VH-VL binders against f1miw6. Designs and how they scored, part 44

Target 1, 251 residues: f1miw6
Amino acid sequence: MPHFAKPLLRNIITRNLFNSIKKKQCLQYLQTLRTLQYDGFTTVYFGETDIPESLVTGEDFSDGYYMPTPTWCVVHAGGSQGWVPWKYRMFLRDELCIKQEDNLFFEFCDVVKKAYGKCAIVVKERRRQDATRPKEGKETEAQAHVPSVVNLTSVTCCPEVAKSYGHKLLTLPSPYNYLNPLDSAWSSLKWFIINNRKEFCLQSVDGVYSYQYILFSDLISKGIERINLSKWRTITTKVRRWENYYLGKLS
Below, E stands for the ipSAE of ESMFold2; O stands for the ipSAE of ESMFold2 at other seeds; V2 stands for 0.75 times the mean of E and O plus 0.25 times the DockQ between their complexes.

## First folded at step 18 (VH-VL; framework fv_izeltabart)

Design z5 (at its last look DockQ between E and O 0.90; V2 from the best seeds 0.78)
Fold by ESMFold2, look of step 18:
Structure z5 (fold): chain C 251 residues (1-251), chain A 121 residues (1-121), chain B 111 residues (1-111)
Amino acid sequence: as target 1 above (251 residues)
Amino acid sequence: EVQLVESGGGLVKPGGSLRLSCAASGYTFTDYYMHWVRQAPGKGLEWVGEIDPSGGNTNYNEKFKSRFTISLDNSKNTLYLQMGSLRAEDTAVYYCARDYESGEWSGMDVWGQGTTVTVSS
Amino acid sequence: DIVMTQSPDSLAVSLGERATISCKASQSVLYSNKNWMNWYQQKPGQPPKLLIYDASTRESGIPARFSGSGSGTDFTLTISSLEPEDFATYYCQQYYSYPLTFGQGTKLEIK
């Protein structure tokens, strides 16, 4: 009888099963999405990104002084109609100031219902180890005052809440990053920040977070504004070309 | 005057590496997607990939993704193609092209003259 | 990948005559009432030149003798009265699906 328990062979078999499951999930996602689009659902991509404060300040790596820098979490949504007419949310992922967001998804579903009617709301699959935590690996040895990502970014997308507004909640499988136009929007936002941060560089010794929050919020707001309807139509069109690729490849 | 100028082509042995450059001028570099397209001697056109200069987002022909990397230097208005693990089949003229992407249609409306890569032992 | 198949591979036509080049996609490139494909012209030693976009819309500066037609999977490039500068290789190209793909080309020669 062949023994499949050898460590290397077992890892190969486990990886192949995982890939097969993810391919099936992707095909099911795409087929469902296309059916909903045909049925008149407006596609809306709902998600988040992390913007480390070092990206905004441009500070160089400092040797001998290791402290986790604050990270800002931006939550927003968009699609071929542009950004949803919903005020994005911005949170500081610092243990000094932790806020829990209540009813965010409920409020979001109400806003998109009023703006577009029934929506296919797409949310990227959240793996337990896939959270956007750019400093988590550095904290494991350096002195982990471990912040709770769930407490800062409590985006709980309940299918029943979506259904109560006539929406359909879809989960985009994690390995298929080409299928999320928000990834392109976030890259454009970060590019804008890098190229415009000189106007918002803090020169105060005080370093008050409320003052930094106001300056960062203005920079981020301007960056989001510059990702206009034309840009959204471009990136969603390019995602559709990947959807067509995967539909052909997987079916 | 919109102009694209490729450079960095040459002779390289199989398994080697080469970086191609495309210098852009006469337009706002960050407003347009940029492509690499290649043409083997006596053959047709083959799309390599594209990049958004305003965000770094790339889309590759999956055939090349493991060996080729598209990148930018916005301060120099320059597009790059880093090519690794080169094979004889990679022998071609490599063009950069500007994409007039409107969201309703797309077309490579400006092309460079190309740079020649020859992979031979 | 969407295969774009042109016919003929080459064709010889006299000056002043009409040339017709066919391009067939392996699947429909029609979406939202638009055909996501282009035509390019390439003369020897030169890069390609965009000729027609969205299947039927002539690019700026392209003479009226060039026209594109068709929908879905079947497309045609027509040159109504050939001039000496029209002898080149013509490529169709789809941008409906990644990877972007070109036809194998049709070489237009003087008869």
Scores: ipSAE 0.749, ipTM 0.904, lowest interface PAE 0.9, mean pLDDT 82
Fold by ESMFold2 at other seeds, look of step 18:
Structure z5 (fold): chain C 251 residues (1-251), chain A 121 residues (1-121), chain B 111 residues (1-111)
Amino acid sequence: as target 1 above (251 residues)
Amino acid sequence: EVQLVESGGGLVKPGGSLRLSCAASGYTFTDYYMHWVRQAPGKGLEWVGEIDPSGGNTNYNEKFKSRFTISLDNSKNTLYLQMGSLRAEDTAVYYCARDYESGEWSGMDVWGQGTTVTVSS
Amino acid sequence: DIVMTQSPDSLAVSLGERATISCKASQSVLYSNKNWMNWYQQKPGQPPKLLIYDASTRESGIPARFSGSGSGTDFTLTISSLEPEDFATYYCQQYYSYPLTFGQGTKLEIK
């Protein structure tokens, strides 16, 4: 007497509740964001992207000699004012991310306070944080999702740290990535890397990682510079059109 | 001179597929978003979607997203519209247009001549 | 979706006379003291041509007889003294919200 159908029905029910919660969170996010903007908060999007080394070298992923390749994590922030005047950070996965989680968010909050005053700091919600399954079917799954700490893989973002600088930390629900202009900025950076990597590559001698990092750092720096104030204004204007769409659709 | 030239239109049966091209010249292709806009015979204009040639980001009219794909080839300064599962209602002239976006205003400031798609049995 | 409704659907006007075309948005397209809407002209057999952006600013090369006005939800395109080349279909278009939407068009005809 198998009861295979009960687990499938429960999965459908929990997915429907999850989607309803995400819609409510998105509407609340947008309403809060617009209120903060009206109250004079500068919107700043803080986030990260992964750049696998194979993107820089152009090597085929199917070639067994070059799998797995290292992945770099770039951490930066921007908005309608352009990139924040904060030097972006680069980390190797599983080596530097652990070492660099400590005071970076404190430093970031201080920099944006000095540059812009009070900010609405937007961080994308990490996948799986909201997918945590309730232990006993408590009401928490339907009603009581409260963000406490938002972690990027390379930095910890604490709401109380932001509040201590007069900022407000906002979490962008993960299914609504069209509302994050950093995704467009990261795509433009990766496009720049693909189309310019040959100009920044030196044929390395054996075992000298420093030459690769120096050349790679120049490539990334130039790619970030290419995403200028005009590009940021375009990206944020298009995100605002999506915000208006979702405010109308979800209301 | 800035020019946009669409091609790839023609007669196709319902359920068929078609790929439209838009060749751009006279400006830096990667500096501007590009749009597809269509116009059914005797009807008004309908926005299909847009793409950023400098990053591949797309924004679609959700009406078309399941059947239409916007893509590009930067080496050829060419924009594409891949259309699938075509219906009679997709019969239209398809225009590509350049987006002038300053952050202070925007508009489709350059249009191609259009290419005609006819979906009929 | 923001619906852009033009009035009238067609208009017959004599050469040298004034034409007025209305466009109403189903919600305000005003943001940061700017109106996020444009006007386009389309002559038969031709692609659309940008006339007016930001509700009231003429694109370069557009004659002074074309003017745009209005704010929020209500907009007007005015052609002060019609020339033979002005008989065309006119579209308003909003870029306040996705999807971008056009009005249904107003056809200007010779009376």
Scores: ipSAE 0.742, ipTM 0.901, lowest interface PAE 0.9, mean pLDDT 83
ESMFold2 (binder alone), look of step 18: mean pLDDT 92; pTM 0.944

Design z6 (at its last look DockQ between E and O 0.92; V2 from the best seeds 0.82)
Fold by ESMFold2, look of step 18:
Structure z6 (fold): chain C 251 residues (1-251), chain A 121 residues (1-121), chain B 111 residues (1-111)
Amino acid sequence: as target 1 above (251 residues)
Amino acid sequence: EVQLVESGGGLVKPGGSLRLSCAASGYTFTDYYMHWVRQAPGKGLEWVGEIDPSGGNTNYNEKFKSRFTISLDNSKNTLYLQMGSLRAEDTAVYYCARDYESGEWSGMDVWGQGTTVTVSS
Amino acid sequence: DIVMTQSPDSLAVSLGERATISCKASQSVLYDNKNWMNWYQQKPGQPPKLLIYAASTRESGIPARFSGSGSGTDFTLTISSLEPEDFATYYCQQYYSYPLTFGQGTKLEIK
């Protein structure tokens, strides 16, 4: 049972081309970032994370005996100066409405301009299903057929809006997530939630979303506060060591 | 009194596995990243990796990332190094160390006494 | 990886004399006007001990006879008047870039 080598070779060639493109994008990102930093731009990482309700409640809905739980989305920003002095946003992704996100990004750009002056605003690259890359046969969790009411609640980050405030919008290439200090901040937030959810989930609630929302909001707020300036300085310093690694590796 | 105590070292055959432990005391465990550093007999120091106890985020020396896993148990204030696919060159004293990070400098300010791993056929 | 190269590999010095240990990085470890490297001391059978951080600042409890200098790629550890407890192996270490790397060590012996 001989294996045909031509299909495997074509997959290898296509992956190598895709990796070469992403390598160039990462190097361009890093070089642009360093140039902006030298030119006095403050680096600010803007992004979102998903917090499934099961993480907050501790209930196990993963085995298919239960309906999928809704997912909360937290939108915030930070950098070596700590969290931006901007009110973070929290959305329920199981909402029917289509939100207009560019008004939130306008507000964000105004706040960081007032706080820091001109900023390099870094946003993680969105993964696209129809992206022109070979299907590697990646093992992803099969996306459950969630209710059609689950919507993306992400803010639309428009480069023209950033430019109008004197900022520069940068896109962090998706394979290089370790260059995003928000990933560490989100991990710390989720750690806080797991370790403190019992304190915030009192047994007397009976089925009202507004009461549950207040408890979730308080838990998230406390988790954000625990990620203080010292923690942000640590996270961004460690990301810089990865940046230096990749600048040397990819040049 | 800040103290780090490693354990779990021993003799292992090539290809085998071993889990090292580092018990921490005398400080708030979740406030500091923790490192693993190794030293082969008569040789210098080699950084293995680090972990954030307050979020589980890890940074590895890429040399070890495929074979070694750093983890922790906050209820025991304990750091772990899971080592797989061991080779003779992994023979070393393994230290855990606490990371001090000020934002202006960094250093491994507290070290354990080390635990010895010997890999031989 | 950033290679930290120490010289000499070993040296013998009499008590009360000055010892000088060199460390050269394969690329600059200077960022934001700071040198991202440290010095450690290790006595036989003991773990390393942080001596000097940020190239030139002594850690708490380290005697004034220890000093660090240099910038960019070239660094020096100086012990101005050797005492018996100073005979050990000394390591430089960079934390500018991952992976964190140490020099190969310099063994300081009594003459």
Scores: ipSAE 0.809, ipTM 0.932, lowest interface PAE 0.6, mean pLDDT 83
Fold by ESMFold2 at other seeds, look of step 18:
Structure z6 (fold): chain C 251 residues (1-251), chain A 121 residues (1-121), chain B 111 residues (1-111)
Amino acid sequence: as target 1 above (251 residues)
Amino acid sequence: EVQLVESGGGLVKPGGSLRLSCAASGYTFTDYYMHWVRQAPGKGLEWVGEIDPSGGNTNYNEKFKSRFTISLDNSKNTLYLQMGSLRAEDTAVYYCARDYESGEWSGMDVWGQGTTVTVSS
Amino acid sequence: DIVMTQSPDSLAVSLGERATISCKASQSVLYDNKNWMNWYQQKPGQPPKLLIYAASTRESGIPARFSGSGSGTDFTLTISSLEPEDFATYYCQQYYSYPLTFGQGTKLEIK
């Protein structure tokens, strides 16, 4: 009769320690966020999403195919006030790409300061960091970069830049996707793309990439506009219910 | 005028699966989150979860998350509840309900008539 | 989970008299000066019906004899003059925190 395998027990113990760290990080995040909100900071969620070009063309990338087309990164921000009055950015991922990384977050902090005053800027921890378990008890792994600097794959979010504008930069632990209303906004954008891509298609002699980029930009712009203030208020209210759940559960 | 009609209830043995449907009419389906709520015989109401038809985002009661899946078909204005690994305690009337959200309050302002699920040997 | 506890479990009241139903939340449901809880009515063989939202505001078409009051953790539904059609089970429900939770219900009997 089979007995408990030692390698399985080691994985469970290591996973439990990692989950305990993430639980504490989540509780600390929530307590800090509520303190900042009480102190008059406006909460703004700053983040990115990947839009494979296949979503626009109708390619089925889960039907036995993997990433057969280029992927675009969309960077934007929002909260209970709607989208920040800041033009979203698009970057081509893993191609020749002109990144505005060192100036983009600076510009963003300036815009939200002018629009809302002091902000609590929330940035999601990269999801791959959950799958890449760092070594325990030492500050020499990839985990060491997360406490000091919060990186999106396309943008570096420096706490000192945020502080220079009177903002506070917060990191949302990645396993807690319910706590980021941008995830809901991105899902709504992708839903809009899937359901409206036919109406933005024009017949072309050769299908030039520049022509497709113009259609893609128009589709994205319309999709972002469709996620209006009412929608933002709904998703942020629902996120607050998750915040209350985790505050109770993790205490 | 606004109507929600559940269907798909029936008798299922423990460990079995069942898919419930909720057909919506009389309003713009994609403008409102939709809930599933159940009521065991002679007992109170229990929230199962909700979904956003305009993005597929879901919020589950954690006790059901591993066994129940909420989905939809926008072309049919239809909400689904896929229930797996059914247990006797899942015996209930299952309601779908529309979520009204004003930014100032929220409520389940329209309910269907319910569909009955019975899980027994 | 926020537990919503109603009192009493059942109540018999004469027509034309006042009925009161209590609901206690296991923690405050007050946020941004609003109470994030509702009252529902369920008649036999029917789905629930939204009566009162935000603790005290009547839904459209609800008679003025229904009123809600309270704040934080303690809430009351009052029927000022009981009518025959008010025979039902009443549920409080919070939407302050996930999961959304309902009280166990109060069965209002007319006699």
Scores: ipSAE 0.788, ipTM 0.921, lowest interface PAE 0.7, mean pLDDT 83
ESMFold2 (binder alone), look of step 18: mean pLDDT 92; pTM 0.946
ESMFold2, look of step 22: ipSAE 0.793; ipTM 0.922
ESMFold2 (binder alone), look of step 22: mean pLDDT 92; pTM 0.946
ESMFold2 at other seeds, look of step 22: ipSAE 0.783; ipTM 0.920

## First folded at step 20 (VH-VL; framework fv_izeltabart)

Design j1 (at its last look DockQ between E and O 0.19; V2 from the best seeds 0.00; counts 0 for: pae E 15.8 > 2, placed apart)
Fold by ESMFold2 at other seeds, look of step 20:
Structure j1 (fold): chain C 251 residues (1-251), chain A 121 residues (1-121), chain B 111 residues (1-111)
Amino acid sequence: as target 1 above (251 residues)
Amino acid sequence: EVQLVESGGGLVKPGGSLRLSCAASGYTFTDYYMHWVRQAPGKGLEWVGEIDPSGGNTNYNEKFKSRFTISLDNSKNTLYLQMGSLRAEDTAVYYCARDYESGDWSGMDVWGQGTTVTVSS
Amino acid sequence: DIVMTQSPDSLAVSLGERATISCKASQSVLYSNKDWMNWYQQKPGQPPKLLIYAASTRESGIPARFSGSGSGTDFTLTISSLEPEDFATYYCQQYYSYPLTFGQGTKLEIK
């Protein structure tokens, strides 16, 4: 069956080229990170997570009624020294669309400079840079990793802004999820929310209404505090074991 | 007293499935990663994987990831190992162990007694 | 994967004598001036027990006759005066890189 063989072979060839490019990007990322660490840069992982209000309230919308759940975006940073001593930010999804271009990354870079000196700021890859896009021949560089502006949904992270503060902005390539300790921190925050949401619920009583309110910001703040320095050291140590695995495997 | 107790081992046919349990007591369950380690008869120790009870994050030995799943029940302070598509080479004593991590060193500082899995026709 | 190779596979030593067990890693386990490897003891019918962490530091409750040394790829466990309860199999283990790996074990017998 030549028809099955041809389409399957094209997919295999395309996937092999994409995988090869991602492996090289991962190796370049790890080598650059280790060089910066030896050069005295403090590693800081900067990122975001989405927390739908249903996670906090415990409401289950599986019965299929048409009611979109508001979603909060939490932006924070951390590393082997714990959470950065920087006030994390929370944005409602709708508010985020309006406030996407602010000075947040400038402020972040200034704060981490004051706290740690020069930093290697790691942001997880988002905007897909698919190697299978064949139609445009603007690329003239043979093996160079094309620099790009890295964007969170809430923050634009510009390499030149980081550079102006003496930092280096690094992009953590997808699909290497084991290499981001923030993913573990976010999982622990969500676990804390699920297990403690009733503790932070206020119930308002009056002569006409009975209201139940959740102190959302207090719950998030307590969950972040629960992820202490010891937890951060554990998470970053385990990420380093994955780094060592990939350095050995990809080199 | 910190104690880990495995259970759920037994005789199973090739291709079968089995779920092991590890009941933890005497410490705050959510403060420590937990490991599964196995030891085939007359052989050495082999790391299967680990899990964070305070977030559910897992790290597996890639050798086992397609057939083995580590999970938790925090309400029971219990660690699980779900094993599928079992083979004769999966015959072993399976240990759970508590991970101690200081940031400067790590070690499996508390172990259970083990539970025996035998995969045989 | 980092292979941990122990030597010898077994040895017999008289009570009160010194025992020496070697462990060689297939690549360095040194990071930040620390060796990311441990020693475990396993007596027959029992689970493993942590003896020494970070190559050279004794775990709480481990007798002073146990000591660890070495760095990088070559490590040694020494029992300075063998006691009857030291009959066991000893494993080195690295935690520098995933997957975590153990040596094949060294069985210590009393001569």
Scores: ipSAE 0.802, ipTM 0.929, lowest interface PAE 0.6, mean pLDDT 83
Fold by ESMFold2, look of step 20:
Structure j1 (fold): chain C 251 residues (1-251), chain A 121 residues (1-121), chain B 111 residues (1-111)
Amino acid sequence: as target 1 above (251 residues)
Amino acid sequence: EVQLVESGGGLVKPGGSLRLSCAASGYTFTDYYMHWVRQAPGKGLEWVGEIDPSGGNTNYNEKFKSRFTISLDNSKNTLYLQMGSLRAEDTAVYYCARDYESGDWSGMDVWGQGTTVTVSS
Amino acid sequence: DIVMTQSPDSLAVSLGERATISCKASQSVLYSNKDWMNWYQQKPGQPPKLLIYAASTRESGIPARFSGSGSGTDFTLTISSLEPEDFATYYCQQYYSYPLTFGQGTKLEIK
């Protein structure tokens, strides 16, 4: 039996209490991913993150102010080769998608095909809203102003679109976040925002959303640039160590 | 440019204590495990231990664990080695090194220049 | 502990000739069809430098004359045509289990 060089993995698996269905899904995911990698598929992690306006402004909303704030969504992809050479997308979460955004996954598949050939495109399982379909009626409309990303998807990832480009679309089971290097990249981006936001902060009463979009675009662009190839290799290396550990334990 | 710079070495009497520092620059400090490795004069390399800056988790060569402590300050991008109860056998050049990890391998891809510790009466 | 044993302790070779250095692990370092084993070069007065990882893959910027081979417990570093800058001490190192261990080193000298 191999001995792990880094005991952090033991602590992680102890903290993750799952039912047997999720464990089987993780094992199936890992076995499929390894098969695709051995068959020459390039692994690319595709996903999104939410950036609340409060992260950019630094405002603490735990005081007496419970006003909803805008949440921005960033969509990008990367892997051991760095960020995909594709223009990331940024949306204001409370806006409806435009028709051209409905074709975003098609464009993405074309770009990664040209850049890497056939890809294993990994997306994180989206958490569904738990167990409430109110039969009795709608909840208070004031609750509808609090932003939530649990049941909303900015991009529809169609397996048939991926297949038409020779790609395979894989879903990473939700409780295994440590197996998604894109989550670590998102954390690094948010860290960059926190430490650099004073440089990009603007105050205005007339063009709040337009100013915030411009501010976020500049800040996000700089943050993406700071997550270089060396950082991506570090992130994907940690993920692969965890994958090997789980394959040994869940087989 | 990725750089690691050790400091804090010097002459110490047996039984004394010393703290070594390793200043890191040119990369995101919390993304990489960091190691201490030593080399006695005319001898080979000996792994002392490691730390994960993102969580503070450490692993030691058991030979040193009772006397040596690895710590860090993420606000200064600095790794430390606190050495106590020093012996003549601890005389060595002490290197800090950055760990590179992938799914297929791991290794120490960046090394500092080293700092010399001499334990002598 | 996994003991890494190198052979020979020192080796004298002429410029332009081939050098081979052996490393044997006391236990297999093979896991998931990959060998968790590296080679480092150290010139006098300098820190070690990573040459070869995963037994056989050259680190970025390492000249093609360096190659690694072997699997499991038995590994070889080969320098196909020695250059003046290659005279150094070479270490193998396992990254399979704690504690991480290095070979005792092989000093490569001009004959």
Scores: ipSAE 0.000, ipTM 0.393, lowest interface PAE 15.8, mean pLDDT 76
ESMFold2 (binder alone), look of step 20: mean pLDDT 92; pTM 0.948

